# Ledger of designs, part 29: miniprotein binders against q56419

Target 1, 326 residues: q56419
Amino acid sequence: MEGRTLEEVQEEVFKRHGVLVPKKELEDLAKALEEAGLLLTEKVEARLKEEEEKLKRERPMRLAGLSYPEGEREARAFLEAFRASYPGEGEEARVLLMPHLEPSRVPEVYGAALAALEKTPPPERIYLVGVAHRPLKEKAAALPVPFQTPFGPALPDLPALQALDALLPFELFNTPLAFREEHSLELPLFFLKGRFPEARVLPLLVARRSPELGEALKVVLRDFPGLLVLAVDLSHVGPRFGDTPLTRTLAEEARRRDLGFLERLAEGEPEAALAFLGANPTRIDGVEVVASLLPLLRERKGKVLAHRLDLEAPTLSAVGAGTLVL
Below, E stands for the ipSAE of ESMFold2; O stands for the ipSAE of OpenDDE; V2 stands for 0.75 times the mean of E and O plus 0.25 times the DockQ between their complexes.

## First folded at step 5 (miniprotein)

Design Cs
Fold by ESMFold2-Fast, scan of step 5:
Structure Cs (fold): chain B 326 residues (1-326), chain A 104 residues (1-104)
Amino acid sequence: as target 1 above (326 residues)
Amino acid sequence: SMEEKIRELAEKLAKLAQELAELVKQGADPEEIAKKMLEFIAVVIELYELTKEMNNPEAEYWLEMTIELVWEFLDAFEEGNVDDAVLLLRYIAEAAAFLADELS
């Protein structure tokens, strides 16, 4: 119907059916499509403004009933099942790296994160750093509102967020709409809120490398101590992510890349971890987060608790996930 | 059914978004990109007109998200932000695929 030039549509109809479609009818359709597109723009703009206003008050759950249960009782059982999926003991974390992909795909990895939280004293606040999956107006952003969870709202640490904003060369609260639909914050927050219900949160997104964010956070953490959480996935390989179909060699390379990256972070050498990835840093979505937080990761030794490369057979693609405590 | 119609359109949109992302990424001929863009927009408009007839809250969420991403993509594309345009097309393909999965 629509989706081609008028001449190409006309030519194809003639070739297939031997009938010439009148140009006036095709022109009328093209004009109607342009008018409908203008109406769509107005409706989308109005809806985006409405959603932005709502985000000034709270961030609602988007994945409840999809990635985790909406009810508190069911959510608690779900969380405990993930803990049970990891047979090991955790280690105390001052910095926790955990995934943000669909939890059911890597239950043992999320279980390892829960094991680490079990060994960690309850923090007064959590610095939750995720990856922006939408463009931000600046290199990083935060949203200073309650984030809804099945365990109740995760309240923002407003004094700490304001202290952070004051130290940055850009407005921290710059793109509220980027938080409307952001699984890199929502999925880790489900587990963190379930374990530490009284902790306040600083929900942070990194889109591009921001060394000024890491420097500012180092200052803020001194005055407002808390748990630092890097919510990042590892290798992204295959057609779903713009690559060729996954081969055994590509999967082995991805696993080696993930583990080499994590082990160097565990040795307190984040620059070495970034260098290890070489010229292919965009294959791991956590690269920009780690590069932004260098001052917080240097000389902090720890342990890789779990790693998995999750294979999605229908798309011949894979995503790496890991749990690291520092 | 209406759900079957929306599922088929969502599957078609996901495929078109992937194809368009590849053409934009490769710097393909402007006429080829325009042709694929018109196919893409036609499916979006058809999906949009079904929005208010949805009775599945989860599917409605993914449908609304898909349409929002389409408009962000069009703005990025017209401004010449190729990297953002390609990224948004990837998001559109994922959102449309989730919509299709919800209705299958």
Scores: ipSAE 0.000, ipTM 0.217, lowest interface PAE 14.9, mean pLDDT 81

Design Ct
Fold by ESMFold2-Fast, scan of step 5:
Structure Ct (fold): chain B 326 residues (1-326), chain A 104 residues (1-104)
Amino acid sequence: as target 1 above (326 residues)
Amino acid sequence: SMEEKIRELAEKLAKLAQELAELVKQGADPEEIKKKMMEFIRVVLELYELTKEMNNPEAEWWLEITIQLVWEFLDAFEEGNVDDAVELLRYIAEAAAFLAEALS
């Protein structure tokens, strides 16, 4: 990247996605941006348009065989094993907060989510809100195409998506390419489709706080009731995220911030949850989602079912994950 | 003191992990890697035995991380994942150094 350092790229990525990435990953990102061209050429634009057209027809299942099994029978057994990892009973959810971290790292947290889904009446549709890991043209985006899963395709709720688009001051379907490699939607969707095979989905990504999204969703949910799912990870600490190696004190701070955030959400006080974090020093990536969805979270009380700060031993880093029902 | 012995072993483990990482990274003589690996494993086992008598929460934290990294390193090494093995050894060195600092 001309005129920019890796440190400047890291700062921009942190501001967009709420995380800092290792220097090697930043070098790869900088090279990708350079290859895409600061001076967009007709060739680069044509390639991006071809990829967007392919995405509209292609049903993405990028992590099948890696993070979850490809076959339905094996996927069913996998889901049952995750449920068994959580020894408690779930509670009915009108809003579910669950992680999008690699499931094998926090099986008990996904198990808690599955327990909550077992207690929840089957919804007609799921509003699945994840975190954008690629830049979006607008603050939020959706993709109105089927997502493949081992349990069959998760079909988009086209009428509800259209109603949402009509209420927003920006184009909802603005960045199809952002959905090509988006684990914050694919991983939760695997679990959600396994439990609610007939539910349609609204796959939504938030890049930056969008109060207009929350206000529009409040209207749409009245006419198109469904389950709201916030697919977010919590604290990101350690060298992988720009800190010193994980000390006990830093880990305790991350756990305290994760639980304080979740507990305030459970009290129906999302503004208090955001205020508690302040500048978000442990990099909870759920802040932009919560800030966007305030009208849907206020005065909605619930319970934290599980929390884990997962040690990424190779990097002396950790990522927080939790399950909250409202 | 027991804490002093654990500190010295942790410092030795950090040094051995760095040396082993360099040997593996350079594709050194397999016999030299094996000899350094045996020293590394011996120190890990000795450290693990002594930690049963630990009464320092910060040190116990770093030890748990160190042992977890050792398990992952052994798996990567046995599978021939050189880049992963080298990276894990470097993180073992860092964790062991912090273990030593917790006991200073």
Scores: ipSAE 0.000, ipTM 0.315, lowest interface PAE 14.8, mean pLDDT 82

Design Cu
Fold by ESMFold2-Fast, scan of step 5:
Structure Cu (fold): chain B 326 residues (1-326), chain A 104 residues (1-104)
Amino acid sequence: as target 1 above (326 residues)
Amino acid sequence: SMEEKIRELAEKLAKLAQELAELVKQGADPEEIKKKMAEFIIVVLELYELTKEMNNPEAEYWLEMTIELVWMFLAAFEEGNVDAAVELLRYIAEAAAFLAEALS
């Protein structure tokens, strides 16, 4: 909140969320933080440095016991329950689009992804592309360390990551702290590691459009073939996202937007999918991921296996989720 | 004692952070979210006022981590990044629980 007054902060919170945070409480907190500035800042900096050093060795689980079970047995049962929530058959995937929102909100959508993975031959490696929820120093980043899961560590594919880094005009291994708390990688990885325990992973985050990433990945995939996974959510609608309360009409419009986007991707027309969103204004998580990966999505036909608009309250807010195989 | 008060507030903060995260995650009634948010902020302010009398280095570390996470949560919430705000509330609950444990 550099350059912001407490009044501006309070007004922004009220405007976006309808919550009026008492100004005195914010002022007291800000004053306490200022008065403890050196002590608090030094210890926070030391802790962040310690966490960054840990990330040079491994990426620990952050959502175990919250979004998925900590124990391997319980985690296995959790996977089977999600698969059971989807009544359909899967399709073999060379490219899989799946969500990264809280799994319990859309179990049938994750179940569809699991169904596709059951029909897919075990890959040697998975290119897992998520959305950066924190700023990155570059347009994209990767963290070349083991990611812990209840099924054991997902090991990085170091040769493939190094080949990718060599082709990019920027340092791929940047902003390690952005991976400390990143559910767009952790949640899909839980399901992917459960189904492909021997596969190595390239954990990638996209913050902004990087056509050079898509071109480089096209080259690397020829030498290091594997499963491409786009971990993206769809429409974000309602007051939670700076919009009006969700109505039946707005929910129907969001479902139509999501499906129109996915169907155009399924026809192998990713530019048409992006143009469709431009004609129908929306906030779709992962637009920058799709825009970056155009060379890998063109002329690849597939099928939408599942879609749901998850309502967080009947008239308040919703997030779209889908499973697409290409 | 002052440590007992801090432990009590840390336990209360952990519970409030978990409850607030669940309400936001579920898309609960806006009035219920507002009420829980107010309770949460009041406890944070009460907890912070006691920091100057901390004598336990481990507890002091977790207290300072908890306060930094609260500041990060407020920034994410203000920016409309509600997914990040929910994740930060979960980490606040964990840090506050470690703070309470250090004072047990």
Scores: ipSAE 0.000, ipTM 0.197, lowest interface PAE 14.0, mean pLDDT 80

Design Cv (at its last look DockQ between E and O 0.03; V2 from the best seeds 0.00; counts 0 for: pae E 11.2 > 1.5, pTM O .645 < .8, SAP 84.054 > 70, placed apart)
Fold by OpenDDE base, second read of step 6:
Structure Cv (fold): chain B 326 residues (1-326), chain A 104 residues (1-104)
Amino acid sequence: as target 1 above (326 residues)
Amino acid sequence: SMEEKIRELAEKLAKLAQELAELVKQGADPEEIKKLMLEFIAVVLELYELAKEAGDPEAEYWLEMAIELVWEFLDAFEEGNVDDAVELLRYIAEAAAFLAEALS
């Protein structure tokens, strides 16, 4: 796709926000912020340090009352409604790919995930691999603390996490602050905890492809068997992501990429799935996760249960979501 | 060279992120913050285009990250969540630093 010019970006910002930002003012602002940054850095640092200390004990809910209900009763009704939104039956999953998009945007896709979980024997542990939407110090990270949910805390599997850390060439327990607001874990975890209340969890984030993670997990899974969950979204297209407003052509390309990716994964060909995307022009979110987990995805056949490209009307942008079982 | 230009823009982005953080912290005029945010977005998008042209997957990743964080920053700022907005600016600066490193 032809890259948008800076002029096109300025025009889009102007259209959206009614502000034309001159190039020169941007340069002057950069200088002014450098001078002011010294005083606020201390307060922010102190707060961040406090939040980091809290995260040593637990990860609180961030999206309760926003994306899902805080109360357990209401949360159960929420799960039931989402399950009802998918008219099909699920299949047993050893690997589940599911979205982490705002649930209300793609209810039937989450419903398909719930349908798969209904056919899945309760796992002893869940390896929940999300996408880092914050910078990590390493290619991947874990947070070895309870994650709060309306159904009670999701407890970490410390022995399995420790076994994983021991096999990685980097410190797994890095960048705890990246987990504080990471919805790629919180949203899927709501559904997973609601379905499997007794399962331990390994909350993992991937920032960049780590083949070492996949190899390490393959070893760990032998001694610590469990359900592998890839919490990933698919295409991200439109102005919010640097494209032109969603057109029929852009939407068709996004769908083609999403489905082509998922279908190749369903055939047990994760390398072919990655190769199919090439430079990933529609910005499939789950690429780095899949690239990290190749050893666990190879030769596993499965089924695509659901897919949706959901329009965010205010931004004329769209995000793809899918549910795949292997 | 294209690489030099990307590096310059990455440095500019890091600077803008710092400036934005400072303005937010100082309780600067929302319109001024908005202007800088727009400039920041413009730099991110320019970098993104250049990184795509350069074909560096790591640079592209950090650019995408920076873009996403900028949108989250705008959302937090519009919601009046100053604390989250400031934190997001820090993450933007970190992403910009990683971008610069990827291009080095």
Scores: ipSAE 0.054, ipTM 0.566, lowest interface PAE 2.7, mean pLDDT 83
Fold by ESMFold2, look of step 7:
Structure Cv (fold): chain B 326 residues (1-326), chain A 104 residues (1-104)
Amino acid sequence: as target 1 above (326 residues)
Amino acid sequence: SMEEKIRELAEKLAKLAQELAELVKQGADPEEIKKLMLEFIAVVLELYELAKEAGDPEAEYWLEMAIELVWEFLDAFEEGNVDDAVELLRYIAEAAAFLAEALS
């Protein structure tokens, strides 16, 4: 944590740009920069602390009016429209894999999730496991507060969350700010809360695979039965994700990998599903969640209800989404 | 309107970030860089206070990212890493331009 000296900065500027800068001017500049940076850091830190304090009480809707309607009546109509977009019948879910992609991009995939929930007895609680899009201080995290929805607050299952925390080798409640903007929880929760208004929720995020999480959840689920939801997307391909522009060949490969992954999960073979992906060349983002939850997925057979690889024409990229019932 | 004031400042911020990046890239007079940097920081602070008062989630999101990038820029500049400093200023300009577009 040692910074460069002012003289080292002076020499580096000269070497890179051929400009001799008087030492006093660099000293004045460094002082002004440090003071300005300190002020900005204090403002940012104060703002972040303020947001953390809010998150200790509740997690407000971030996407109402953007991804789903803010009003309750409109939100219920929205749910019915999405269910109608999937003409098939669901099956009872003990474990549900569903997307967190923008709902309007994959309406029949969310509709398939609703069809599965339609066949599922209302659970006492939902274990909602999403993908952290911001770094966590540990491999996984939870936020034990109400999550606001147009259907009212989704209340946390505090006893189950505390039991889970006690079983982990790290603090479960470790990164509140990571939940502030986390759509992988908010978007699926809208559909889950709309269908199961009385269920409590365990809102969980995975950043890096944690075998400890899966083992702990297996124990907690025994004492606190509920619905396990993996809120994950599938392939991410194209220039937005570091590839060449999306071609028919790349899209076919992404679709093949998505379906092969889902089908192996549906056979109760999560290790085979991960092995099938190898280095994960199409960047299926469900990998870390599945790898964490192996004890809960083994030997559990089910069915793939829907899949779409959704094109982002402006970015020449695509994202896969699916619905799997186990 | 409050949104128009925020948009105008976001456009100013994007322009200042690009001008500052050019001065840093050229190795301009440190006093000239200092003056422009102080003006840039003043605009960031004014825009932050206006966005906070307005309670606009889109503006707050992009300003928080811009402030973090300013922090990273100051670290890179203090270390004498000119290439990183210029890149960070370009990211800040993009964030400010996006904010201005989002408010249109």
Scores: ipSAE 0.000, ipTM 0.230, lowest interface PAE 11.2, mean pLDDT 81
Fold by ESMFold2-Fast, scan of step 5:
Structure Cv (fold): chain B 326 residues (1-326), chain A 104 residues (1-104)
Amino acid sequence: as target 1 above (326 residues)
Amino acid sequence: SMEEKIRELAEKLAKLAQELAELVKQGADPEEIKKLMLEFIAVVLELYELAKEAGDPEAEYWLEMAIELVWEFLDAFEEGNVDDAVELLRYIAEAAAFLAEALS
């Protein structure tokens, strides 16, 4: 693209993906950088170092007042409202797949997860496996500190985390900053802590396929039994995700892919679930997590409790969300 | 051929990411930052289509992360969160660098 004009690059991006990058927004940032010069980048660097140090002590709430209420009483009422959004009964879970999409977009799906937790005996610990939305130094990471919630801190299971770390070929506690703004852990944790206030947590992020993580977790779960939670979203379709604009037909195809994937997991056949997605595994957020956790998902039968495809009309895009108990 | 083109584009993406990180760090010319950011987005989208077609799950992973980070960057702009936007450019550069290393 050397020698291309700004307008030519912008037009190409728009034509391919329906993404229009507003020149005004880029000008606003650029003017701010010009006015503040080196001070903005120095501030950001200082902020990152300070926040990394704070993460050695605790992980504070980032989405309180935005995605869920800050106060305990209000948070409890919010949780109850989500449960009420799902009219069905839950099923006991040994493994729970639930979304990490903004809860207000798919309340019935989170309600189904709450229904399942209602039928599940309180675990001593929760293995909460999310998806990294920041680069990790290794294929997976954990942060061994208390995670704040409106229901009090979710305490780390330090013995279980250390046992896991000892079995992995890489340093497990490798990227603290990746946990600072991680909604795939924070949003499910809100619901999990609300239902199981005494459970300790192993907050895990998967970046890339790590079969060694699944093998290590299988060993650790034997000595430290607990609830395994896969916090993953399903189909990502449309221009927002580098894909074709959504049509009714494409939305039906996305729903079919999501349900076919979940149904095969429910039969205890995770390899078949991955194969069903075909040559486009990246269209479902949970693929890397499922591929990493194969030893924990085989031969566990269960039930799909809910599924929804959430539409973002302005971008003609959608994200699938589902609740599966195994 | 297609695999070689993916590697070529990944190397180009890494260079653009490095240039963006350096310009952001030094508070450089607004027009230069705009130009490189749009070039970066175009390369990411082109590389994503090729990686998707080739079925390379590690490349697809890093490209999907880069796309998500670009959307967060644009959202931060709209909200006027300049410090967050600058921070996101650094994460975008890091994701692109990891992609380039994985494909080298």
Scores: ipSAE 0.387, ipTM 0.668, lowest interface PAE 2.9, mean pLDDT 81
ESMFold2 (binder alone), look of step 7: mean pLDDT 79; pTM 0.748
OpenDDE base, look of step 7: ipSAE 0.050; ipTM 0.570

Design Cw
Fold by ESMFold2-Fast, scan of step 5:
Structure Cw (fold): chain B 326 residues (1-326), chain A 104 residues (1-104)
Amino acid sequence: as target 1 above (326 residues)
Amino acid sequence: SMEEKIRELAEKLAKLAQELAELVKQGADPEEIKKKMLEFIAVVLELWELTDEMNNPEAEYWLEMTIELVWEFLDAFEEGNVDDAVELLRYIAEAAAFLAEALS
């Protein structure tokens, strides 16, 4: 109960301000509340359960009106504009790697993803694997509820999610609050729902390497075939990410690192891709996703359609984004 | 900017402190006080973490004052001293408002 109270405080801070509270400070607060006689009661427990149930209902479009239009007609025009920003043709994807960075920063990269989706037959379901930007109780999590989009609700594939949960050594539906305001899912989902409005979705978040997730997904995909989407950004460089200010040399190194990583994935060699990154893989948020999904990526050849290192001049920082089809 | 974030947090803290003071003063449902208390403490911890981000002596003074008053409030609340707790929440609201003003 104590641990749950601390988690509630941390989630409230992150939800409103995007900052996680240090464990020591939360423990000090829990102690103060306990000594004051304010620790969780059965009544509060019931209310928290009600709030969790509300959070398990249809998820709102938190980035609608900010990163993409709220209205369906305007959203359609937005997708067309992004597709038009990519001058090339797409390629059919069984596995699609696409970014979750703010789309307006890398429109040609999202355009490449849209091109690939245009060449891909409509799947019955999409396995959408994003990166957890909040702590998860387990290495990975899913949320079996509809997600709102301008194109209608993205419905969960409940049988496939249940099959996946049954194969994992941990509870899959373990951290509903982590899916609140999760842009690594919301942004790709907007594009995916626009292209495949009838596909069901398995919204998955990876926080830490879970080889068990990749092994379970390989089994589930056999019985529940679908499109696997890895929604990951690439290099994170500069002071905003705890690094030195971006120089031309560091930017070129980041571009080379991103492309070397993507090209090795395109050759069906995900272990080689991870090894190529070398020291400090924590600067690429997609590493944990790729490391978790090795069984699904081995021996799948494909093509890098687009890559860009997006520069943030005010922070002297950059984030890499790419589109890869396998 | 970080100073804008601190200003927004200070404004939010001032409002939460006033709301919490009214709940405590009226002897509201302990569950309602607990929920407001958690919101209040979450904002305080976020402000505490941002202390070193400031380069404004006036704001630094009010931030330090706000944090000190919060710890005094928690002590009074733990001891069951309702009158002191309410008075301290009022002072926290004033200090947080001055912090926000210094960063405007």
Scores: ipSAE 0.000, ipTM 0.227, lowest interface PAE 15.2, mean pLDDT 79

Design Cx
Fold by ESMFold2-Fast, scan of step 5:
Structure Cx (fold): chain B 326 residues (1-326), chain A 104 residues (1-104)
Amino acid sequence: as target 1 above (326 residues)
Amino acid sequence: SMEEKIRELAEKLAKLAQELAELVKQGADPEEIKKKMLEFIAVVLELFELTKEMNNPEAEYWLEMTIELVYEFLEAFEEGNVDDAVELLRYIAEAAAFLAEALS
């Protein structure tokens, strides 16, 4: 093919907001793609079943050697370098909001998170809430197995997970395959485990807002106190995300939107933070997490430690990242 | 008619996806696989051109997931990760189905 690369074709697919497919066409597309998948059903289903069985025992590292070092010594040096990238002091966190995008893109934002963890007493457990990047059968899910890290396995808090499951109107331990390739949990967990090696974890994914999750977590946290971590990225702008190409003005608006959102959370006003986003609440992947966890965020005052809007040059797109302590 | 065109594109997408899966399965020439992949993407792009603006947060979530999965699919095929590419087609179908449901 002359004069066009795969990358150029990919850019065309994602180039413009407002090219959303009507329901009938989406149903036809879904059916066509499902039929294509059936062609290799036996082999693919066998592989998925095998991977699902493996996930009943442990969640292996997927980004070791890519996003962070696989050796413990090198991983420790990596953490120290990220901490050093943030020139400020942290503050004690009862709730921490931190990013989950590639750490090398926003080192000072992860450094700010590390500074906050440095000032925080070691928790017995961490409620780590990320965003699903694969379809979930329910609004939220958890995987109750050890998650491998260069600092050793992050062990699940089984009693707390079971207490949470008992309070929810759906099966919490649904869609284990969604956890196989999930950077919104793996990347924050690397930093959390490095700082709090003895803490157990509740690895939670949110797909859509679940007020029942927030209400259940409020109850569980009383019996099983711990650090709540919201592992979310902020503004998603540009063609990669179905929006117009990024301009200086749009980037400035995204930064203003991110900071306005974070500052309202820092005032203990999560409903005001959601309202501030106006007509575009879904342009921040943290919206569904915040909307789900309202009972845990109200009346908690805190501080925004860092914020960056990181540019993805090839797609004229950007992702916002921030660190907030409450 | 527009409905006829959409039906034709959906049928063409199904055929291209099956042909692409078969070419990948049999270890066909990388250039032939890339050609089919580009035809597949061109059909997806054509379908999306018929779309109106959404102001539904649930639909926007599923649309963004569908777009990201298509991107991963393209990269998996480019790298020759056959099993990953086929698995991603299943996720694309599921995400697109949830998108359609969110629009109902």
Scores: ipSAE 0.277, ipTM 0.629, lowest interface PAE 3.3, mean pLDDT 80
Fold by OpenDDE base, second read of step 6:
Structure Cx (fold): chain B 326 residues (1-326), chain A 104 residues (1-104)
Amino acid sequence: as target 1 above (326 residues)
Amino acid sequence: SMEEKIRELAEKLAKLAQELAELVKQGADPEEIKKKMLEFIAVVLELFELTKEMNNPEAEYWLEMTIELVYEFLEAFEEGNVDDAVELLRYIAEAAAFLAEALS
């Protein structure tokens, strides 16, 4: 089945409801801007370069005051409220899979992550692996700078990052601009920094599966032990993602795939988890991350602590989120 | 003056970006989103045409930033990343506001 572009499906859904999808207008705009010679002027390039230079020093908060409170006091209250939203107890994590979705959409899933972190001894370092929602020059990237949080800066583990870089066949420190607005790192980092204020962080992004990354990390973790965090969402279904509006059948399929994926990971069978998804028709976000980290996930048994398929009512779309401990 | 016109357009762009962000976030009627998008695009194009003659380095910087963010917004929206698209619209609004301020 020729995968309808998200554009075609949005257009169809909106057409069915008498609404033309803004994507065509966006395409027309992009084309018009291209035709107008709005190529990245030398000045835009210079500005991008300046932004890259800033990112050599620190990564500022982008979602403070939006997704989470900017002030430390309010941020602590935010953490407590999210923890309270999950009534269960956590388990000690060596590997934590948690969402990067807007926290307010899936509070109990983040609460489950916090519950797991409560049972986890403070790590010296956190390997935070997110999903690149922007293009990377390489399969994976890292940004070796402090990430700002309401709890102070999350400081990079430079020795561990350097060790990782040395084992990769590509330059790890690539595409710094991809980190500028990447929420897949920022949102999980809020919770992680709040719980483990002294932990160093390795902020990593995966754009496409990199078996090399998993093998390299396996070696690095021997000399630089720490908590591995997979910051990934699960199914993305509905008009926003190229499907028809959410139905009971579509929701059940999304849940089935999410839970089937997570349970196989909990059994220590990451290859079986990937195989279970096949062509990934419900667009589980974390596939490339899991595929990259196979050596670290094999034979690790754990538990699924939480799952939610959250409906975005205005778009009749839904996103899956889960918390898994290994 | 040309500067005054650009300032007015920048202010209008900032407003339109905010309104569009809200519409997208709320999942408003697609026709309403479309209408707002067309208005937004028209202002961007007009700003681009007029600023070719601008001799204000600060304003030029913010215009370039605005254009960069517009491209990023278009990309995010095309990819179906609504959250990023909404955020980028906020940044467009901010950049446009700074552009307007630079011409004040």
Scores: ipSAE 0.016, ipTM 0.349, lowest interface PAE 7.2, mean pLDDT 86

